VH-VL binders against Probable D-xylose utilization operon transcriptional repressor (gntR). Designs and how they scored, part 33

Target 1, 226 residues: Probable D-xylose utilization operon transcriptional repressor (gntR), of Paenarthrobacter nicotinovorans (Arthrobacter nicotinovorans) (q8gal4)
Amino acid sequence: MDATSKRLTRTTVASQVRDFIVMEIAQGRLPLGAPVREMEIAAQLGTSQTPVREAFRELAALGLLESRIHVGTRVRQLAEKDLVEAVPIRSALEGIAGRLAANNYHKHAEEVRGSFEAMKEVAEGGDRRVFAAASTTFHRSVVRAAENASLLRAWNALGIEVMTILAMASSDIPLDDAAESHRPIVDALEAGDPELAEHALTHHVAAYLPATAHSNGGVDAAVQAS
Short names: E, the ipSAE of ESMFold2; O, the ipSAE of OpenDDE; V2, 0.75 times the mean of E and O plus 0.25 times the DockQ between their complexes.

## First folded at step 11 (VH-VL; framework fv_tarlatamab_arm2)

Design r6 (from r1 with light chain T26R; at its last look DockQ between E and O 0.30; V2 from the best seeds 0.00; counts 0 for: pae E 3.3 > 2)
Fold by ESMFold2, look of step 11:
Structure r6 (fold): chain C 226 residues (1-226), chain A 122 residues (1-122), chain B 109 residues (1-109)
Amino acid sequence: as target 1 above (226 residues)
Amino acid sequence: EVQLVESGGGLVQPGGSLKLSCAASGFTFSNYAMNWVRQAPGKGLEWVARIRSTANSYDTYYADSVKDRFTISRDDSKNTAYLQMNNLKTEDTAVYYCARIPYKEFLHFDYWGQGTLVTVSS
Amino acid sequence: QTVVTQEPSLTVSPGGTVTLTCGSSRGAVTDSYYPNWVQQKPGQAPRGLIGSTYNKHSGTPARFSGSLLGGKAALTLSGVQPEDEAEYYCLLYYGGAWVFGGGTKLTVL
């Protein structure tokens, strides 16, 4: 058989399986604590069990899934502590993504703007679960625009959609305002300003911390005044 | 009990005009984007136009094939979307479907009408 | 001009598995294009099956699933039934506009 291979920049089947599983968890179709079966996922996605097993292993390493001998694999029970631990990591990765994406934005502008428009569109429906999926899609489009396969792989494994749902459960922000809070990211990318894009993404992600953290600017101003 | 009912199709000569209607029921019409999709005889589906809800200032989008000839509009007090088709050409001959996109679910086309036939022929 | 490409026709035996694909002239299909799948049987209006890449519409049989594979959107039917014989369209979102593929005629023999 003539073997064909993808260049290293192409998304693997396993990474696409990971993204699917994260979305199923976030949408509630795969509840926290529920069993997850390799054969069912493989059949559902029209793929072999090998990339599914790889995705399971990667999600377990990141704490979204857990496996126990003779019990099987389940979705991990996630709590506010998990959000507090994950946000700084996400913030660092997305900051790097913004810096890199600013240099490539012209190639990705339609995708990024389209994702922003879709997020605004679903925000009007008022469903926080649907919004979290659209927000994750927007952030992924920015990370794709960084054109860094290692970064995209690391980011895709973080379970961003689930983390966004956890953050939104602790917030009463209207979804229209949540969508508009992404506009500084788009503006920085359109300006082609790497430092501004890094800052916009870092600041945006940091706002996912508990409600007292949403006013970090006020805390920063008070600290600087002292 | 969502229903979409298209009307206003018929026979028209090239260069003529028609106005299609899509009467909606069973949902809060003002909260939904509305679309027109067409299918020429023996051919595939082609998206034609979209109009967003009142919360989005009725922003409109058109396929290149109909831009500047077709105008999509809506009357939320009548739960009706419209497609004004001007300067019709023989290639506009198709069944025209009305379809909606829910804002409160994922981004997809969930309900379709039965279609209305437009024939452009001399 | 953006072109969305599907296999023109596919054949599968009852009980078999088939995967339909949906590619874009703009490059790899990602979740940012919100791939949708619709089914149309002869003489009928289209019916939505899958939205936003993976999400089944109410009433979509369990044997249908959506995915992203190899830079394309995909619709997989596992355990195909004779009533699945139809034409299947994909459509992609491009920031307010939608583009349909040419359709795949699925024959179940």
Scores: ipSAE 0.387, ipTM 0.718, lowest interface PAE 3.3, mean pLDDT 83
Fold by OpenDDE, look of step 11:
Structure r6 (fold): chain C 226 residues (1-226), chain A 122 residues (1-122), chain B 109 residues (1-109)
Amino acid sequence: as target 1 above (226 residues)
Amino acid sequence: EVQLVESGGGLVQPGGSLKLSCAASGFTFSNYAMNWVRQAPGKGLEWVARIRSTANSYDTYYADSVKDRFTISRDDSKNTAYLQMNNLKTEDTAVYYCARIPYKEFLHFDYWGQGTLVTVSS
Amino acid sequence: QTVVTQEPSLTVSPGGTVTLTCGSSRGAVTDSYYPNWVQQKPGQAPRGLIGSTYNKHSGTPARFSGSLLGGKAALTLSGVQPEDEAEYYCLLYYGGAWVFGGGTKLTVL
């Protein structure tokens, strides 16, 4: 198998493994501080250890997992804190993206609209992991519409996929409602209104946070500051 | 085992009507969007229509080439999708496939029927 | 009208590597278009291979992989087998509607 093919396959499977682990953490099946073993995850998912290892690396980079020499990999106890701290950053980045995208929307309308419709479709399926992925795809389309490479890099580095999975897993909001909550973003972009788009995205991100994140005032402060 | 079986194809004159059926088995039918895709003789594949169940109704989309002439429907109690074809044209001559798309998973065409031939000729 | 463009034909040797591409007249293809790949052998019904850019179907051989490349969707076959000779279609999603490419005839020589 060509090195390129292996990498592509690994990335795909690794992403699935990642999403699985994130969901397990979010739903409490992998509690904070609990050990996570590559072989067990591989066996559970019917995959090799290679993509699991890659997923572990990614999750470690995002602060959800920690690896210690001779101890192995565990769910970080401070994972929730890191997620909460990332929310205002995501809000700010997506706000900027919305403002910029509004001016360029005519070039990206099909992508944004298509991803919105796809998200609505999968919402009917009721799978929160699938919905989270579709949501991420939609938000990424908006960030791409901003036509700012630095913004996209920063946004990608934040681990939006993971954040979104965690948010969806911790929420009891019906997925159809969750999907519909994106409509103000689309409407603002279609209207070509940068301020409205920024506002819609900023508030949207804030609303997707777990109730526990709202109690710490960090999200509200970020929304008010934007 | 997942099965999709198309039926209802045949010879019809231009301007005529025909109704195709796609009988599904081996899976929870309501959890999947159903599609019709056609292939003219010696040509490529063309998407025709899609229908998915919603909480209160059905969501349908059509290709521009068949819009207002074709109607896609489904009966979830019978695990069957339908394609009502009206005002048929010679260019509608094709093998018609039904294909499913799960919406509890990432959007993909995972299973296809064997197709049914529709011939529109005078 | 949206046009999806594929290579009309490609040739590859057994054991070789080949990449098929799928472009859109509307611009760069991203994951927002949920690229799908379908295989069709002569006299047979189509078979799904890849969905949502990267996701393989359960029956898709490991040598197949989906990606985004240079503003297009791509299907890569690594270690091509004689049985891989077929027509390959890409599909792109446009807010409810799907659009097929013209298909690529892959010859294994």
Scores: ipSAE 0.322, ipTM 0.760, lowest interface PAE 1.9, mean pLDDT 89
ESMFold2 (binder alone), look of step 11: mean pLDDT 91; pTM 0.932

Design r7 (from r1 with heavy chain I101Y; at its last look DockQ between E and O 0.10; V2 from the best seeds 0.00; counts 0 for: pae E 2.6 > 2, placed apart)
Fold by OpenDDE, look of step 11:
Parts: structure tokens; sequence; C-alpha cells
Structure r7 (fold): chain C 226 residues (1-226), chain A 122 residues (1-122), chain B 109 residues (1-109)
């Protein structure tokens, strides 16, 4: 059973907890190195410890949290660096996905267009966490449209949900503008233009990632190489 | 509670016309694609048509068997989907179901109506 | 014309495991076909079970699971119950149109 299939499930309580924690970290309410307690998070969100534990596990796997025996779980101090390193990879993968998806768009147009419209609708609500989820859904639809299982697995392994939340939390861009920024991607795909789609996706990823990601030159290098 | 209720079925002569309605409740209607699926007596299910809302209009698709004879439409203000059936044939005799699927995340048929019987006979 | 193929009938004992398959005449079934599974009991309207290969409806029992198997979509029932006796239809998405399989009659004996 492809681990990828489990991720394509409905929003779970665990995923909501995950997104909450990521937002807390991104906004500095959970500082780097700070302890994170399952029971406290559960109490704060009015849930049981089980989904919190699942969220912790996922966040640990993505390098945002670290657990040590007898010490407990903490926000990883180098978590930001790891995420920044993933940005050029994401850009490259989504570029490839765009190129491939352009040739297959007619098979996936309903999902891609639908998710784009959903993103625009959510943007009106003003919730950046919800918007991040919608954005992830859209990007996933494009990657799926590439019809490349290896690409999808690689993309999923980057923790795009977390990356997107961090990007949205660190940005002051209005959500309606953020949503609209995806239009060039949709237009390129609808035009069936692989090169334009690749370019649109690569530049989009570069533009909406945290400023810290740009400082390391990795994203710029990826864009220039495209 | 999600509900889909079909209506408008009945007896019609070959070459005649009939309009079916599917009244929806319990969910945000515009977030779902609406489908018509039919089942001839003692036979399997056959997809007929789909309609999805877009930013500025509607996107429709039809099975080849009904193309140019049937028209699917919807009124989001009334939470209702329609199937206008023209030039009906005896082979169109079936129970007609409306079914929804979300198109903004995953394409999956989840809720179905009870169906309405259409009989085309001389 | 695109044809979706299912087993006409399958039999399973209570508590057993059975796998239904759904094949496409166009080639190997992938996630891009958005495989769906629908259950229909005699005299009742169809009921959605699984969409997009793996996604269960909220009312779908845990014993049901969707997968891709050998170039086909698959529905697996683990721990079959008497109430699972029904007709099971798969449908695949072809760039706008949906196509149903012929259905599988599952008998629980």
Amino acid sequence: as target 1 above (226 residues)
Amino acid sequence: EVQLVESGGGLVQPGGSLKLSCAASGFTFSNYAMNWVRQAPGKGLEWVARIRSTANSYDTYYADSVKDRFTISRDDSKNTAYLQMNNLKTEDTAVYYCARYPYKEFLHFDYWGQGTLVTVSS
Amino acid sequence: QTVVTQEPSLTVSPGGTVTLTCGSSTGAVTDSYYPNWVQQKPGQAPRGLIGSTYNKHSGTPARFSGSLLGGKAALTLSGVQPEDEAEYYCLLYYGGAWVFGGGTKLTVL
C-alpha cells in the first residue's frame, strides 16, 4: 500500500493539530527549542492525546519537532534550515510536474480548476491555515496530473503542507492576492503549454516562500536553471 | 443531513420530452458536481451526464448515448439540478438517479437520490 | 468505445476476504481514472463507498478498502458480513465522462 495513499485522505483531527502546531511555530508562539507537551496541546485544542501524538510523529518526521528519551518533545532549533533546503527541491519537482501535467491536463482539468476555485473561495474567509490547506490541495492536483508516481512520492515526502503553512504565516500578502497568483499556472495548463506551466510553477514556488528561503540562493538558482 | 430527491419521472411516448429535477439539501450545492445516472430494468448503472459550476458558468459532459438529446442544467439558487430529455427512445427507459461528487478536492460519488422512473413506451 | 470490466459474480464466506477488480480497455488503471466503487442492494438506490481509488465515504465500514492491483482498481472486503451481499459497481473517469463497469454480484454464503 503506497504510503502516498494514506496522505490523500480526508482532513483528520491529527492533521488539524499538526497545522495548528506549525502555525504556532511559524508565528513564534512556540519558539525554537521550546518544549511541546502532548497533554497541553490536547487540552488547548479540546482533543485527546492520540491525534496529538500522531501530529507529533509527523512533525518529527519532517524535522520540525524532536523527541529525546527522558527529555520529551521540543521544537527543533534547526527546523527552519531544513525547510529552506527543501524549497529548491519543491520548485524543481513542481516544475517537472507542470510540464508533464500540461500534456495530461484534459484528464485532470476538473480537479485542478475545482481546487483553484476552492482556494479563491477560502481566501475570502481570511483564515491563513485554511488557505494553506487549499493551496496544498491545488498543488497536489497538479502533481497528480503529471501521472508520475515517483514524482508524487517525492513531492509528498517534502511535507508540502507544513511548508505552505510556514510560507503563509510568514507572508503579509493578502489571501486573495495569494490565490490569484496561481492563475498563471492554471492558464498555462489550460493552454497545454508545458514550458509555460513549468515556468509558472517554478516562479510561483519561489515567490511565495519565506524570505529566509530566498536568502540562501537556493530558490533563485532553481529558477534560473529552469 | 444530505438529501437528494429526484422528481419528474413518468410515462412518455417515443419522441416525447421529459424534464427531471433533483432537489438537493443539507450541503453547499455549488461545491459539488451533479450527475445523472440511469438504470434500465434488470440492468447495470449507466452514467448519463455531469454538470459542475465554474467561476463564470457551468461545465457539462454527456454520455455518447444521450448526447444532443439530453441537457443537464442546474440552478444553484434553488439547489436543484435538471435533466431535459428530448427525443426519447424506448432504450431510455430506466430509473434515473441524481448523484453528487465533490470536485474541489476528490472526485468521489457519495450521495445518491432514491431515483425516479422514466418509461418510454408507445 | 471504452469498456470497464468487472467480475460478473463472486462468492465469499462470512468472515472471509474477497477482492473485486475493475479493469479498463484503454490500459492500466491509475489514480488518474479516479476509481469509484458503488454498492447497490436489491430494491435500493446505489450507495457510494469509495472514491479516488482510496477515499472512503464517511459511512463506509472499515472492512472496505480500495487499491490499485495489477493494473486494475480493486475493492477488498476483509471480514465479510452477510449484509455485504450486494451488487458492486466500479466507475472510471475518462477526461470528462464516467464509465461504469458491468457490476459484480457478491454472494455471501
Scores: ipSAE 0.484, ipTM 0.786, lowest interface PAE 1.1, mean pLDDT 90
Fold by ESMFold2, look of step 11:
Structure r7 (fold): chain C 226 residues (1-226), chain A 122 residues (1-122), chain B 109 residues (1-109)
Amino acid sequence: as target 1 above (226 residues)
Amino acid sequence: EVQLVESGGGLVQPGGSLKLSCAASGFTFSNYAMNWVRQAPGKGLEWVARIRSTANSYDTYYADSVKDRFTISRDDSKNTAYLQMNNLKTEDTAVYYCARYPYKEFLHFDYWGQGTLVTVSS
Amino acid sequence: QTVVTQEPSLTVSPGGTVTLTCGSSTGAVTDSYYPNWVQQKPGQAPRGLIGSTYNKHSGTPARFSGSLLGGKAALTLSGVQPEDEAEYYCLLYYGGAWVFGGGTKLTVL
C-alpha cells in the first residue's frame, strides 16, 4: 500500500502486523504470557519475517511484548501496577477524543452507536475477554470520531484491550451492566456537548484505577469503566 | 455435536403465511442468540433476523426487507427458534438457514443448519 | 440504504495468492463493523471462516487470513488449493443488523 495516498490507512506491512498482534491479544487467541513466534506470525499473514521482527520490536518498546534472551518473545504479563500507570494516559487521550468527537458525531453516529450495540450483544456470551474486545472497539470508534490521526495512533499504542482484560478479570460485575455503563458517553456525544463528552470519557476511564491508587473507591470502580 | 435443523418450509401463495422452526441440540440453547439467513435461488445470502438470549429480554433485530412482516421468536423449553412469516411475497422465495452465535467466541456465525425451502408462487 | 460490495468474481492459479475485499457504502470499514467471511461450496450450507476481522473459526485452514486494507475488510488466501473454489461472502455489522456482500465467486484455474 502507498502511505502517501491513505491519510488514515496503515502505511507499512510492519504496522499492519503490529495491529494484527494487538487484536489477537485483545481477542484472547494470544493469551497474556503466551509465546509469540515470528515464523508462525509471518506464515499466518503471508509475509516475510522482516516486517514481523519490526512489529515485535515496536510492541516490545511499547510494553506489550517482552523478549528474554534464550527464552523468546511472549505477550507481557500485566499486573495492577501496569493499570495504574496506563489509566491517567488513557484518560487524557480519551477525554481529548470525546471533546473533539462531539463536533464530528453526526458523521460517526452509526459507527459509535453500532459499537455500543455490539458491546451489549457480546455480553450475552458471558465471556469477559470477548466483552473487553468489544468495549475496546467502542472506545476506538469514539477516538476515530475525533478525526485526529496522531491521537488515534497514540491511543492504539497503549494496549487498551490488555488493560481492559486485566480490569475485567478482577470483577464479577454482570456484563450487561458493564455495557450499560457506556451509555453516558453515547448520550454526551449525541448531545453534541464537547465538555460533557470529555467528562463522560474521563470519568469512565478513571474508574479503571485500582483501590491502591484511590483515596476512596477501588477495583470495582475501575471495572465499572470497562 | 451442535446441530441445527430447520423445518416448516413449503409452497405458499403470495399473501400467505408460514412458520419456520429451528430445532437445536448439543449446546445450552438459552445462552445463545439465534439468526435466520436466507438465499434466493441462484442468489447470494441475506441476513433476515436475530433474537438474543433470554438474559437480554429476547431483543430482536430485523432486516429492512422483512420488518413488520416477519417475527422471530424462541421457546427455550423446546430448544427451538421460530420465524413467523406473514404477507409473503414472491421475493421471499429462498432457502432459509438458522445460524448460531458461538458461546465464548468473538461475534460471528459458527454453526448453520442445512436450510428449509420456502417457495412463494401462485 | 446500506450496501456491502465485493468483487463479483476472481480467478487464481493453484498455489497463488488472492485477496477478496469487502466495502461499505457508509464509508471506511473498521473493526466496529465486525467483518465476517463465510464460504459456500455448491449444494452446501455456508460455513464460517473468519469472524470479527481477524478471528479464524476452528477448522479454517492456515492459508486464510482476515485483515483491514485500504478502508475495506479483506480475506487473503495464500497458497490457494483447488478445493478453495467456492463463493465467499463477507458480512458487516450495523448496530444489530448484518448485511451480506453480494459474494465473490473464486475460480481456481
Scores: ipSAE 0.489, ipTM 0.760, lowest interface PAE 2.6, mean pLDDT 83
ESMFold2 (binder alone), look of step 11: mean pLDDT 91; pTM 0.930

Design r8 (from r1 with heavy chain L107M; at its last look DockQ between E and O 0.44; V2 from the best seeds 0.00; counts 0 for: pae E 2.1 > 2)
Fold by OpenDDE, look of step 11:
Structure r8 (fold): chain C 226 residues (1-226), chain A 122 residues (1-122), chain B 109 residues (1-109)
Amino acid sequence: as target 1 above (226 residues)
Amino acid sequence: EVQLVESGGGLVQPGGSLKLSCAASGFTFSNYAMNWVRQAPGKGLEWVARIRSTANSYDTYYADSVKDRFTISRDDSKNTAYLQMNNLKTEDTAVYYCARIPYKEFMHFDYWGQGTLVTVSS
Amino acid sequence: QTVVTQEPSLTVSPGGTVTLTCGSSTGAVTDSYYPNWVQQKPGQAPRGLIGSTYNKHSGTPARFSGSLLGGKAALTLSGVQPEDEAEYYCLLYYGGAWVFGGGTKLTVL
């Protein structure tokens, strides 16, 4: 097996583990400050420790977990704050992506439209983790449509998957409505309107902030600034 | 145990009609999109149609090759999916499989029926 | 019309590694196309292996893995077994419709 193939396989399992842990945190089953043990997570999910360790590393990099020598891994007390701070950045990046994508949409229409339809399909299942993944896929397709590698790298560095899971877990919005809320983005892109696309994306991202983010006034400032 | 059982296949003349059924058991039928996939003798697989439940109705998609001739439907109370085939052509001759895609999992064709043979011949 | 392209045939020795690819006429294959892989043995119904690019079905052996490679979807078999001799189909999702590739015949010698 080529090293790349092995890495991709591990990443897949690790991403599932990651998403599981994020959901546990978002729903309060893993409270802030609580210890998280690799072996226990592995046992619970029926997997080996390797993908769990990779998930822990990723979550640590995103600020949700912290690992200390001889102490172990814990849910960070300020983990939510860090994620909330990323939302305005995401909004800005996706706004830029929308503006650029609108001019190139004809080349990416199948990808964007396909991912939108897929998101609508999984919404009917009612699983918020699955929906979050589909939503991320859609947004990623829009960012790709911008044809800006630097933008894509910056966007990927924000941990959009984790952000989206947290948003979905903290919201009571029906998933069908959540899916439909993306329609203005698609419509704007199909119309080839950069300004409308930017607006649709920036407002969409702002609206899907975790409930805790709304309380800190940071989202309103970001939306008003855009 | 998950089971998908196709029925309704047979011999039909060109221009004729036939209705296939896919009876599902061993799982919550309403949590899955249902698909029809066909395979002509000695050929590859071809996706035919899909039906999924929505909040207020059903959503259907068709391959261009069967559009306006075939109708996919489902009855969740009977755990059954259907394929109404009208204006059949010789090129529609195939084994027809039903396959499910879950809503609550990643999108994949996880279970398939054994298929039912449809032969369109004069 | 969208065309999905696969290798017509591949040969691998027992214990070896082989990678099947799946390309789209519309451009580079990404996770937005939700690549699926299906196995079919002679005289049998198809069986799902991989969905959504790299997610394994519960019954899929560990030696199977899905990925994106060079603008294509890929299925890799590591440590190929004699029983893996079969036809492998990829599917790509296009906004509600699915399109099959032509299939790859894998021979294990």
Scores: ipSAE 0.475, ipTM 0.802, lowest interface PAE 1.3, mean pLDDT 90
Fold by ESMFold2, look of step 11:
Structure r8 (fold): chain C 226 residues (1-226), chain A 122 residues (1-122), chain B 109 residues (1-109)
Amino acid sequence: as target 1 above (226 residues)
Amino acid sequence: EVQLVESGGGLVQPGGSLKLSCAASGFTFSNYAMNWVRQAPGKGLEWVARIRSTANSYDTYYADSVKDRFTISRDDSKNTAYLQMNNLKTEDTAVYYCARIPYKEFMHFDYWGQGTLVTVSS
Amino acid sequence: QTVVTQEPSLTVSPGGTVTLTCGSSTGAVTDSYYPNWVQQKPGQAPRGLIGSTYNKHSGTPARFSGSLLGGKAALTLSGVQPEDEAEYYCLLYYGGAWVFGGGTKLTVL
């Protein structure tokens, strides 16, 4: 047996269940606030309930599921408050990512450009959840280009994929305009300009704030003041 | 029921031309990118060409091995994709499949045709 | 010249578990490459199994699962059946173009 094959077989079924549930939430097949039943997930995936419970615990710790004794488990009902809290942190992390990525872009250009192209391709299907997944993939590729494992871990822990879905639900921006709004990020990275890339990402992420949060001294107003 | 039916294969001499078609049914054709994929006898799959949906101005992409010799096109009113193959070479001998990529759900190859055989031989 | 690399062949006993991998010459395989898995049984046309890393097509048996592990895309088959004997191709997206791996011949014996 190859060492790669052995390592892959050691991957827990729980991590695969986790990834499945995240995808189902992102694609709307598991709506926000909807109950999630261990036995149904286990049957659907052809596995026992033990790895499903483990996945549920992990997702609850990440804030995507919530579990209450005698009530059960459900997808957490995410709201404007969650965006208000997360967006400034995401903006800071992605600003740093942009600055670092600009120095490494030549090594990652194919991946970043490809994910931007994918986002443009899915925008025309009109499905906001598919677009949110493609947008998250693009932002993740930029964070990967920073070549900073600690930054990627922090970014992932913030629940960015789910927050992007919530932001898309709070916006009526046409998907082709949403895709095009990412072009300044790509342009700054291709120019190799760390300051421009940091600025482009910081301001792009701030646009995820709900309109009411902007009125109450949101991140965009604070960034514009500098 | 989704169906993709290739036709137009046959025997042709090196330097010749051939036009393949892929007739689609059971789905909204204009929402899908269409691909040609080939498989030489006893060999693996090789992606050949892709044409994007109507909304993407029918942008086209080609493998380096066929660039400038093959042209992919589509007619959404006939639910049909085409592959015009010019200046054929013996290494172009293969079964040619068409396959689709949906854009409204995920980027993935979900449905394939049964293929049409192209033989390039003197 | 982009190359997508798969194990040429693997063997598994009925009921066993096997994992096929898919690597890229350009670096680690991530969700940005939208990995696809395609099955081809002898004498048959190819059939899509998984797209976008994790997403099963409607006809894909539950024993198949997709993942990203160790910088590669992976297809794991748990509880292998004799009818799973086939060739399995990985397919990666490179900004408009798609590239197939060389295929993995899975033998069930």
Scores: ipSAE 0.531, ipTM 0.762, lowest interface PAE 2.1, mean pLDDT 83
ESMFold2 (binder alone), look of step 11: mean pLDDT 91; pTM 0.938

